# Ledger of designs, part 21: VH-VL binders against Laminin subunit alpha (LanA)

Target 1, 191 residues: Laminin subunit alpha (LanA), of Drosophila melanogaster (Fruit fly) (q00174r1585to1775)
Amino acid sequence: SLLKHVSITTPEFHEESIKFDMWPVPADEILLNETTLKADFTLREVNDERPAYFGVLDYLLNQNNHISAYGGDLAYTLHFTSGFDGKYIVAPDVILFSEHNALVHTSYEQPSRNEPFTNRVNIVESNFQTISGKPVSRADFMMVLRDLKVIFIRANYWEQTLVTHLSDVYLTLADEDADGTGEYQFLAVER
Below, E stands for the ipSAE of ESMFold2; O stands for the ipSAE of OpenDDE; V2 stands for 0.75 times the mean of E and O plus 0.25 times the DockQ between their complexes.

## First folded at step 22 (VH-VL; framework fv_burosumab)

Design g4 (at its last look DockQ between E and O 0.47; V2 from the best seeds 0.00; counts 0 for: pae E 3.5 > 2)
Fold by OpenDDE, look of step 22:
Structure g4 (fold): chain C 191 residues (1-191), chain A 124 residues (1-124), chain B 106 residues (1-106)
Amino acid sequence: as target 1 above (191 residues)
Amino acid sequence: QVQLVQSGAEVKKPGASVKVSCKASGYTFTSYYMHWVRQAPGQGLEWMGIINPYGGSTSKARKFQGRVTMTRDTSTSTVYMELSSLRSEDTAVYYCARDRTSDYFSYSYYFDYWGQGTMVTVSS
Amino acid sequence: AIQLTQSPSSLSASVGDRVTITCRASQGISSALVWYQQKPGKAPKLLIYDASSLESGVPSRFSGSGSGTDFTLTISSLQPEDFATYYCQQFNSYPTFGPGTKVDIK
């Protein structure tokens, strides 16, 4: 399973680093099925205004070359329920977390409460920034991909989120074995 | 050597709260999650919850949600478990137990080292 | 919640005996099972993890087997220090323990 190693975390954003407060939830509780992750915020006794993220580990660990993700697309569907009195939480939508760095992406289109939201993020440097909001060179971006450990996908956008489902996570990879045609293939979550 | 040293025995009245401490030593405190498990006299083991040694996020057994609070102090390498609204059936030895996994980004949910236990007696 | 049962609840054996304890899960837990030994007045001690892996420092006379729903702890030759209560515990989800099996001296 591509989602064998999954996690939920609440990050603390610093100027040039991210510290992750990991939710100690068993993987079996996070994985609703082979294709769907679940974050249950109702189990948290403290309501804070921090964003939460799904961490996808196994998908990346099983890839021989993370650099092959360059130029591809990360696609996923998010659905969350929340109350109506909470405020919007400002945070990145996707975080590429490497051994020594983190890059963040903020999508123009944002999800709405109680409505499925499909997002697609092209894995190129122009779609990402440092934590401090600085542009990323291709060289630095490739280094992050090379040392990529986790892809974090945002789980909440509003305060008082109740439950979030992340499903249909796909990553399109560049086929380096192609005859120079630039062919891409889709890697889907195994069912 | 890994050591988990818990606070002493407690005697409480019904409705009161008890706070048990667990001081860890002999390993990197922030690399291991800590669990709380209790055992009523002559009974089996019951998992209560888990705490993240860094961020402090917790997960609790459904049975204890709303009644148990787990906290940690990284500076003293100590984890705390507070159980409120005590009942007679809460009479038990309470253990802190270290999660087996040494990676902060993962946890095993089984336990390699245990505290010596703290007896909590709830009686009117 | 995943429920675990153990069989037998208690047994009497002599030093040198082969002892077998079974643990059954209410649903499949793959190999996400551990075994503990507990002596009176002491905390549990981890013996086996991942159903069949021997914890460091544990005598080789202890072994675990099984997968899915049925698991077994075996003591090939019971020693005096092995008289204790043994618990299985699953970690496929939030942990739950078996009710324990007490091994007494015959």
Scores: ipSAE 0.840, ipTM 0.929, lowest interface PAE 0.5, mean pLDDT 91
Fold by ESMFold2, look of step 22:
Structure g4 (fold): chain C 191 residues (1-191), chain A 124 residues (1-124), chain B 106 residues (1-106)
Amino acid sequence: as target 1 above (191 residues)
Amino acid sequence: QVQLVQSGAEVKKPGASVKVSCKASGYTFTSYYMHWVRQAPGQGLEWMGIINPYGGSTSKARKFQGRVTMTRDTSTSTVYMELSSLRSEDTAVYYCARDRTSDYFSYSYYFDYWGQGTMVTVSS
Amino acid sequence: AIQLTQSPSSLSASVGDRVTITCRASQGISSALVWYQQKPGKAPKLLIYDASSLESGVPSRFSGSGSGTDFTLTISSLQPEDFATYYCQQFNSYPTFGPGTKVDIK
């Protein structure tokens, strides 16, 4: 089949849009095991130091969208190795990509080489910006969640990255019943 | 209509590099991935790698990692393959081949159009 | 890497003969298999994709079948233009090719 479950892509940021240079790698080069994805930068041209992202998507609660993720968390663990004389790569850490637009998140805490880094991003408009860096209204944020196509999670942070592992990706849900009690549902990430 | 025209034959010495070009016409160049495949004299086919001509991202067969570089020039609709540290066993016809699929987030890894081939001979 | 074998490695046949070529994969590849025809001095030509689908412009005397690990290319009535080498190729992962089956004139 032509169906892909996971991807690695390099975005090109423009004033109001993102265009993608998708890596032509098959799923068996990305899926290390049932809970871990791998981005192998040795497969890329030697001087290509552009930012790269894991593309992931899952299905929430038999819905065609992820609107119920509002107020929940995106959680993941990164571990990467890199070469010797590289510089920091300036890029967003998470991109929510929808049919309408894209929203970006940059975490204050950043991963270090050879150390597991666990991140948790609360899925609310205050943690995201437009690609031009402007604030996001709650209404616009909910539109992105409604029509969410892909969640991109950054794969490289320094030049000369060799291999990055993304593991334990979860998107929790913030549900409330009539008495105000919320429930979180943890899902494995699929595309 | 769809045409892939490759550069001419090359004779190289061991240790040198060769750069083969493949000029595409008759379709939207950036919409189709491009592959390189070689065939040693009297032998079968061997896949070398793939390039996304839109942004230049590549994947290469493990055998060639560290020796093959693939690039493209969108202004001339041309893909290049450079093989370094040549050895006699690199003597082959080198083909560019267009991936069948132009779909968004998709490629098929099989080929509908091929260039005419470029003979590269490595001899001392 | 997914290895492909082909059988026979070569055969001699006459015009009008029914020719059957097999391809076997080292692991399951579903229907992710294609067949190419290559004539001397020419690039390969795509005949069959997805194991059994004919490429546009390919004569109906060519057919493909199989799934999983075992695949077959059949030429129902061999024509003079069909003397060539036939390669299978899998696309379940990075491409690999079978070693080829040469079909010669008897």
Scores: ipSAE 0.313, ipTM 0.721, lowest interface PAE 3.5, mean pLDDT 85
ESMFold2 (binder alone), look of step 22: mean pLDDT 92; pTM 0.943

Design g5 (at its last look DockQ between E and O 0.62; V2 from the best seeds 0.00; counts 0 for: pae E 6.2 > 2)
Fold by OpenDDE, look of step 22:
Structure g5 (fold): chain C 191 residues (1-191), chain A 124 residues (1-124), chain B 106 residues (1-106)
Amino acid sequence: as target 1 above (191 residues)
Amino acid sequence: QVQLVQSGAEVKKPGASVKVSCKASGYTFTSYYMHWVRQAPGQGLEWMGIINPYGGRTSKAQKFQGRVTMTRDTSTSTVYMELSSLRSEDTAVYYCARDRTSDYFSYSYYFDYWGQGTMVTVSS
Amino acid sequence: AIQLTQSPSSLSASVGDRVTITCRASQGISSALVWYQQKPGKAPKLLIYDASSLESGVPSRFSGSGSGTDFTLTISSLQPEDFATYYCQQFNSYPTFGPGTKVDIK
């Protein structure tokens, strides 16, 4: 079940690695419904204004066909509520995390407070960088896809975020069996 | 072999705080989450909270929000639970319990190994 | 919070008896249920996970069944060491325990 493979985490960015401070919240508490994930920032005992991410594990990616994600799109809708006095939090929007590597993407368009934001990230090396900001070769990118474990989607963009909803998460995969027609298969969150 | 060894029994006055320790051994400490569960004398089991062995992030039962603090020391493989503003009803055996899941990115919220328990008595 | 009830609260049985304990959840929890055994002065011991999976090292006379809201723990042939209190616990959300079922010697 996809429900067992959702998480929330606060990453610690190092020079060439990421450590994840996982939120030990039951998956059932993260999954608001079958298509929507929820991050509740109000339950924090400490004022932690670090970035947080939703984690979606392998099931979303069809465990045996991660490579087929190349050229596809990760699409999602984000909606968060926050106060108006907080500062912007600088962090990537999407993190591809493999067993050995992490690649980060920062979107040009950023979400606004208190309104739905739909993002689409093309899964190609040119849209991603290493943690240190270095470009990624196609070969290295493909390796990350091959060994992909988690896709992290940013949950907060501003300080004083209260609640974030992530919904309509889709990953389009290149159909390798397509007769060269360039058809993509859409993988949606389980309903 | 997995072992969870807790600190000794405590006797406290109402309003005081108690801090219980749980030293883990026999497994990779940073690969498992730790829980705290208590049991009042002759009563059932009550989950208190969970702690991430790496970042120390916690989730707590609503009942104990604002009153319980869980911490960890990775260098000593020890988890701590501090309960403040003690009341008579806090008299219980307190257990640390290891989460079943060995994946750092996952947790099961059920428990395969338990400490021996720490009796905390709150009395005037 | 998800509430669990157990039935019976206590029972007396003899060695060799078949013992069945039920656990009911206030809402559906799929198979997110475990069973513990606890003896006096000792910590609970995990017996069954995912409603029906036997924990390693646990005798095969223990079995679990059920899904959704109704679950059962069965001891096919009660042994002397099985006299204890048994708890169900759900992990579909934040953990909650059943009130326990004490199995005494008849």
Scores: ipSAE 0.828, ipTM 0.920, lowest interface PAE 0.6, mean pLDDT 91
Fold by ESMFold2, look of step 22:
Structure g5 (fold): chain C 191 residues (1-191), chain A 124 residues (1-124), chain B 106 residues (1-106)
Amino acid sequence: as target 1 above (191 residues)
Amino acid sequence: QVQLVQSGAEVKKPGASVKVSCKASGYTFTSYYMHWVRQAPGQGLEWMGIINPYGGRTSKAQKFQGRVTMTRDTSTSTVYMELSSLRSEDTAVYYCARDRTSDYFSYSYYFDYWGQGTMVTVSS
Amino acid sequence: AIQLTQSPSSLSASVGDRVTITCRASQGISSALVWYQQKPGKAPKLLIYDASSLESGVPSRFSGSGSGTDFTLTISSLQPEDFATYYCQQFNSYPTFGPGTKVDIK
């Protein structure tokens, strides 16, 4: 599971880099169970006016390398509670982070207060942008997948966010076969 | 080489505030989280909170949530802890302690280097 | 909060003795436990992290073991400089410390 190594962080976007102000909370405060993470905005004087992200390290669902994620999907479910006073926070929903580059995705559909939201993001360059909003070349996208350090998934959407749960995170290839025996791999042929 | 040097002893009256400083040297200040831990005379250790010196974000033990403020100054590599509404039971040695983690992507919540301690005495 | 207990609360031993100190957690903490040594008037010193890993510069006569709820610090051959109080600390959540074990040299 993508939940093996977890964090919560608040990124600071700079012209040529992202600096991460990681939340100093231990993993057991973040992990509710094997499939669910929690971000609690009500304690520890955390700033709920800036975007915060769940970070997941090291492993893709059922994969030993990140290149095979090309053409697959990142899937997750969000549920958050918030107060009614406050403004919407404009930020990317997913960040693919490597030492060389950071790529961002904003989904068309967005979660609402107090209702589960399931998202599925196809892992192809056309669904991502640079931090400045420019198109991503396939070469740069594949470089990020090759050396992927963290997948960040946004934790807050409103300034009055109280608690956010992230659940059922996985990353897989698209299955285009009706019988389920095929696989899709951009860089390798099926055996 | 790594050194944490704290401000001197303080004597305070009940209801006052105290601000203790901790100056770091011998390493990249913003790459390691800093903790505050106190020890009452003849007693054990009690964790108070943690600060990320890069962004200044903190977490605090619930016991201190309304009374402790932690700040830092990156230009002087110094962390501060201020405890307000002092009571006699706040009499203790206050330590700054460096989180053992070597970068700001992760932290361990245990400590490899400690300041020399600052005695704070609360009495009438 | 995760509570830690230590036993014994104090002990006296001779130079060369094998000394064993235990720490018990109120719930499972996997291997998220450390040991500190504190001498009078000094700040604590990290000895063992992750239950059994020696910190750099710590003499090899110190060792740690355990997982889950039960943990042990062992000094294989007690030296005069080992007179101190020893604390366990868990880091499975926000830190809590054991009450300490005072080791006196006879």
Scores: ipSAE 0.081, ipTM 0.644, lowest interface PAE 6.2, mean pLDDT 83
ESMFold2 (binder alone), look of step 22: mean pLDDT 93; pTM 0.945

Design g6 (at its last look DockQ between E and O 0.49; V2 from the best seeds 0.00; counts 0 for: pae E 3.5 > 2)
Fold by OpenDDE, look of step 22:
Structure g6 (fold): chain C 191 residues (1-191), chain A 124 residues (1-124), chain B 106 residues (1-106)
Amino acid sequence: as target 1 above (191 residues)
Amino acid sequence: QVQLVQSGAEVKKPGASVKVSCKASGYTFTSYYMHWVRQAPGQGLEWMGIINPYGGSTSRAQKFQGRVTMTRDTSTSTVYMELSSLRSEDTAVYYCARDRTSDYFSYSYYFDYWGQGTMVTVSS
Amino acid sequence: AIQLTQSPSSLSASVGDRVTITCRASQGISSALVWYQQKPGKAPKLLIYDASSLESGVPSRFSGSGSGTDFTLTISSLQPEDFATYYCQQYNHYPTFGPGTKVDIK
């Protein structure tokens, strides 16, 4: 299951690094069920203007080769509730975090308040940038995948977010034997 | 060796606030989460909250939401717990307790080392 | 919140006795249970984690067992230094403690 090891964090973006402020919430509080994560912002002492992310680890830790994710798709559904007076928070939608590097993706389509949003991110270098906004070579991207530790999925897009649910998280892998046929194998979250 | 040394006993009036300190030594301070647990006289243990290694985020028991503030100072390796709007029922020994997990990215929510405790007495 | 109960609340035993303390959870907590020993005027001491794993430095006479909702702490041969109060604590959710079991000298 992709959601076995989960976390919530508020990152601080620096020029060449990301510092993650981890929410010390029990996993049982984050995992609403086997397929859904929950971030409750109402429990925060201070409503800051920083973005928050779900961290998912399980699938990657159980894979023999993280490189297999290349060419695949990360898919997920977000649903969050928020007040109407908050400002939009500018931040990446997905972060690939490795031992030594972090790559960020910003989707063209952004979620709307109080509506389910389904996103799909193709795991290729062209969809990612360094923290500083530089393009990523295929070689560097593959290194990140090789040493991939966590995939972070954004949990809030607006200030005054109350609760976010992340569900139906999938990672599809490119079929290595497809010889360019573009076939994907769906790895579903265990239900 | 791991040591958690807490501040001295406190006597407070109802409605007041108390701030207890816990100075850590003998380990990498920023690698462990810290918890606060209290124990009323002759009673059991009650978890109050947790603070992450850098003090940027906390979680609190529902019972103490709005009354407890946890902070930490990495420069002095000290964790603080402030409890406001004190009541007689808050009379207890307060413990800081280190989370077992030595990883900034994970926590166990059980405790391997404890401070010696700080008695807080709330009385009129 | 997950509630823990312990049985018995207190017991009297002699040195050399086998002592068994039970802890029951209001709901399943897998193996996310620890046992602490606390002596008067002292902080609790971790004995067992993950229901059955012995903490480093803890004598082998202590053992833990159980999963789900029912757990047991066993002292195979009670020693003079073992007279104390024992608490179970779950960490499958936000931490909660059992009410404690006092082990007194007979």
Scores: ipSAE 0.788, ipTM 0.901, lowest interface PAE 0.6, mean pLDDT 91
Fold by ESMFold2, look of step 22:
Structure g6 (fold): chain C 191 residues (1-191), chain A 124 residues (1-124), chain B 106 residues (1-106)
Amino acid sequence: as target 1 above (191 residues)
Amino acid sequence: QVQLVQSGAEVKKPGASVKVSCKASGYTFTSYYMHWVRQAPGQGLEWMGIINPYGGSTSRAQKFQGRVTMTRDTSTSTVYMELSSLRSEDTAVYYCARDRTSDYFSYSYYFDYWGQGTMVTVSS
Amino acid sequence: AIQLTQSPSSLSASVGDRVTITCRASQGISSALVWYQQKPGKAPKLLIYDASSLESGVPSRFSGSGSGTDFTLTISSLQPEDFATYYCQQYNHYPTFGPGTKVDIK
């Protein structure tokens, strides 16, 4: 079932790799409804404040071709609750995971407690880094898209997170005018 | 050859805790989820929880929420189950059991290899 | 939680008999059902998974069938070493077990 391809995982970051600790919870406890996923941090040991991530690749309804996502957008909405005394957790917001490589993105805008937060990440190499924080070439970025296994979206931002909802996740194709062409040509009708 | 060897029998008083170990050998320890299942004398089987030994994440049956803690030590290929606030009805044989599926991104929730069992007796 | 029942609770049969044991789920579980054999003083042993698939090293006299809510374990020709209690377990969600069926040979 496509529902078994949603997950919640806890990464362990190493200098050039990520080890993922997938939470052993059934997908139907993650999939709250057709458009919303839930991560319940009360299932976790009280002293475990590691960042956790939704795995969503097979959940994305309109992801038709991974390579065709270049130049498009990953969009999603987060809402979470947490205690007020916890510190901010420093971690990437989005991870593109392939069999050979993982690329990370950190957004400048960050969600607030108990308020819906909508984010949009343009899928280009300039918005991503290696795990060690180094720039990514377009060639290497395209290789990740060709072999993309999972898209991870961060589920907790502050210590003492209780519950996080991820909703309205989609991945679009590139904008046809995204390369900045400002001049139009008249073209013949029919191909 | 796959082996799961558990710690020895325990006798405990009500209110105490017990920690049972399960040492794995003969396979890649971190590639298989591990479960804990118990069986009261003369009774059927009851699932308690699961641990991913790759990174230590767990899930527990609701009945044991707040009372069971599962951990692992990858250097010794050992999983642990600790049950706190013991009651007489916790008297049972406790088994570790290996999840059938070999992938830290996947689990099946049924078991191909079991430990020999550890009898825990709670005397009131 | 998905409840499982088993029938009969116990039975006696002769060597060579065909034995059937049923398991019923409180809701549909597709084919996500396993059968275990447990002998006194021993851990359970996996026999059948995915309702009908035979685990490696299990004698071919064991077979499973069913889908949805109704499942059957069959021993085509009972042997003396088949004295045991048999449990079904579903894995469509968090595991639950049937209450067991004790098989005596005499």
Scores: ipSAE 0.369, ipTM 0.742, lowest interface PAE 3.5, mean pLDDT 85
ESMFold2 (binder alone), look of step 22: mean pLDDT 93; pTM 0.947

## First folded at step 23 (VH-VL; framework fv_burosumab)

Design f1 (from g6 with heavy chain S102P; at its last look DockQ between E and O 0.55; V2 from the best seeds 0.00; counts 0 for: pae E 4.0 > 2)
Fold by OpenDDE, look of step 23:
Structure f1 (fold): chain C 191 residues (1-191), chain A 124 residues (1-124), chain B 106 residues (1-106)
Amino acid sequence: as target 1 above (191 residues)
Amino acid sequence: QVQLVQSGAEVKKPGASVKVSCKASGYTFTSYYMHWVRQAPGQGLEWMGIINPYGGSTSRAQKFQGRVTMTRDTSTSTVYMELSSLRSEDTAVYYCARDRTPDYFSYSYYFDYWGQGTMVTVSS
Amino acid sequence: AIQLTQSPSSLSASVGDRVTITCRASQGISSALVWYQQKPGKAPKLLIYDASSLESGVPSRFSGSGSGTDFTLTISSLQPEDFATYYCQQYNHYPTFGPGTKVDIK
């Protein structure tokens, strides 16, 4: 299995750091199949309406070269199987977690209650912020990628979510059609 | 040396609740998940649940859903298991058991160190 | 839930004997199986993990084998301190235990 270290976690956001409360759920219970992860919120403690995230780095990269992800796209689909009677939970959509830093992404488009949500996040510094909401330089962003430990994908957007499936998760390289010539020139000048 | 020291024996009536404690020492408390396993007299072992000693998240066996609550106190390196709505069939020795994996981000779901056990007797 | 069975439920053996205990899973669990030893009034003790890996401090006379659904614990030469109940446990899913095999003195 390509999903060696799948996880679910509830983050605690601090001023400059994130503490993750890992759900001690067996991988077998998280892995629905080779391409789909499952978060079962019915197994949580009563009244725990905190955000949860899937950890999916190993599945996405299967290599220790995370820098290559720069300019690529993280794509995934979320399917919720709840009545969605709860309130909206405010939290980032994606978290890049490295040894020393955490960067968060909040998508402009948010999921609707009664339909699958497909998201695509370009892996560039402009799409991410620090936990405190500060912009990230390219240099700092690259450092996060270099030292990347886990990519977290949000599992719930509303209170009283019962089950979430994460599917069709993949990381693509920069689009060949993207006029990335400008970025290459910039890098060359920095040398 | 790793030690798990549990609270003393309990005698309860049906319908009551029992709370067993497990004090850990000799290792980094927050680096190992903790499990609860029980054993009825003369019977086999039954897994009850697991707790993240750092964040507090738990996972429970389906059989005990709604009846078992696991908590931890990081300041005292103690894990607690509370079982409610006790029945006679809940009479057993209850063990805390440390998960084998010394990684906050992973767990093995098998156990390398065990408490001495706490006998809980449920009788009318 | 994955059910484990053990065979035999009990056996009598003498010191020096080769003892073999079998554990069978209701479905494939890869190598996610451990063996415990439990003596009366004591907590279980981990012997084998990952089906065949010997836990540190456990005598080499203990060995485990198997994968998938069929597993075996072997004591090559039974010692006086080995009289106990042995349990298999799978961790491929939520943990479940075998019913145990009691090894008594003959």
Scores: ipSAE 0.831, ipTM 0.920, lowest interface PAE 0.5, mean pLDDT 91
Fold by ESMFold2, look of step 23:
Structure f1 (fold): chain C 191 residues (1-191), chain A 124 residues (1-124), chain B 106 residues (1-106)
Amino acid sequence: as target 1 above (191 residues)
Amino acid sequence: QVQLVQSGAEVKKPGASVKVSCKASGYTFTSYYMHWVRQAPGQGLEWMGIINPYGGSTSRAQKFQGRVTMTRDTSTSTVYMELSSLRSEDTAVYYCARDRTPDYFSYSYYFDYWGQGTMVTVSS
Amino acid sequence: AIQLTQSPSSLSASVGDRVTITCRASQGISSALVWYQQKPGKAPKLLIYDASSLESGVPSRFSGSGSGTDFTLTISSLQPEDFATYYCQQYNHYPTFGPGTKVDIK
């Protein structure tokens, strides 16, 4: 059986680590339907500059092993509603979190406000860095995939974001029968 | 021994604010979410909100939207609840209550340990 | 919001009686229900979680059952120290409490 867990967190990035501030909301405030997650910033009582992230995880081979995702893509779509006078937030777009390491992907591309943003991140070490911004070896990258606990996907790009929806999340894989395309795995959420 | 010790009783006028403290001991403060629950005289229980003491994120009942602020101080293992724009209907005993789940990645929304309660009386 | 009702609102019983208190949810909550005991002037005390699991240190005469929308708390042999008000609370969503059932001992 497939297992799914969802969360929203506001991490604080330190020199070599991440401090998680997980939003204490029920899962059905996050899981809008089988394929769509919601982050509702209007529920927060304070305005701050910190980025927030959807936490997602799905099952591929076993609970913590996503090694077959190497060379594939993490794909997703974000829909934003934000205030027009908020400033841009600089932060990683994707965080791969494991027992012994966290790796980040930061894009230089800026989404358009109030328009869909479709992102596709090739799951190879050259697209990720350590928290401190250093390159990661292929061996170390594969170790993170072996012990993967959570994939974090950034929920906001501007101050005063109102609502963000995350949809069409999937992780493509290479398999022995694919001639130039990998099989798709959905990070499906049902609760 | 887990213990939650709250600040003393308060008497306030309508329109004022009140800040109640809850000092935790006997466990790792940042590993357990903390809730606030109130009980008007002779009435049942009403959940007000929850705070993640590790990072400070909160959620609150819609009824208290814009009137309740929850904060924490990790150096003193203390959570605070401030209720503003007080009305006579806010007269109640206010409890802090520890979430049962010992993990900053999860919370259960039911409570194993409660503070002794803080009576807040709002009268002219 | 998930509303809870309790029946009866109050009761009187003799020492040794079997007492049953019910809690009904406005929608399915699986087994996400807890029971508290509250005595006058004191904070609530957790008795049962996950509908039927007994909290550590709670006497075995207390038991809980149910799933979905209908739940019961049973006291198999009422003792003098059991006079109190009993509340159910769901945690399938933002917490809500039942209105309470007052148990008086004759």
Scores: ipSAE 0.301, ipTM 0.727, lowest interface PAE 4.0, mean pLDDT 84
ESMFold2 (binder alone), look of step 23: mean pLDDT 93; pTM 0.945

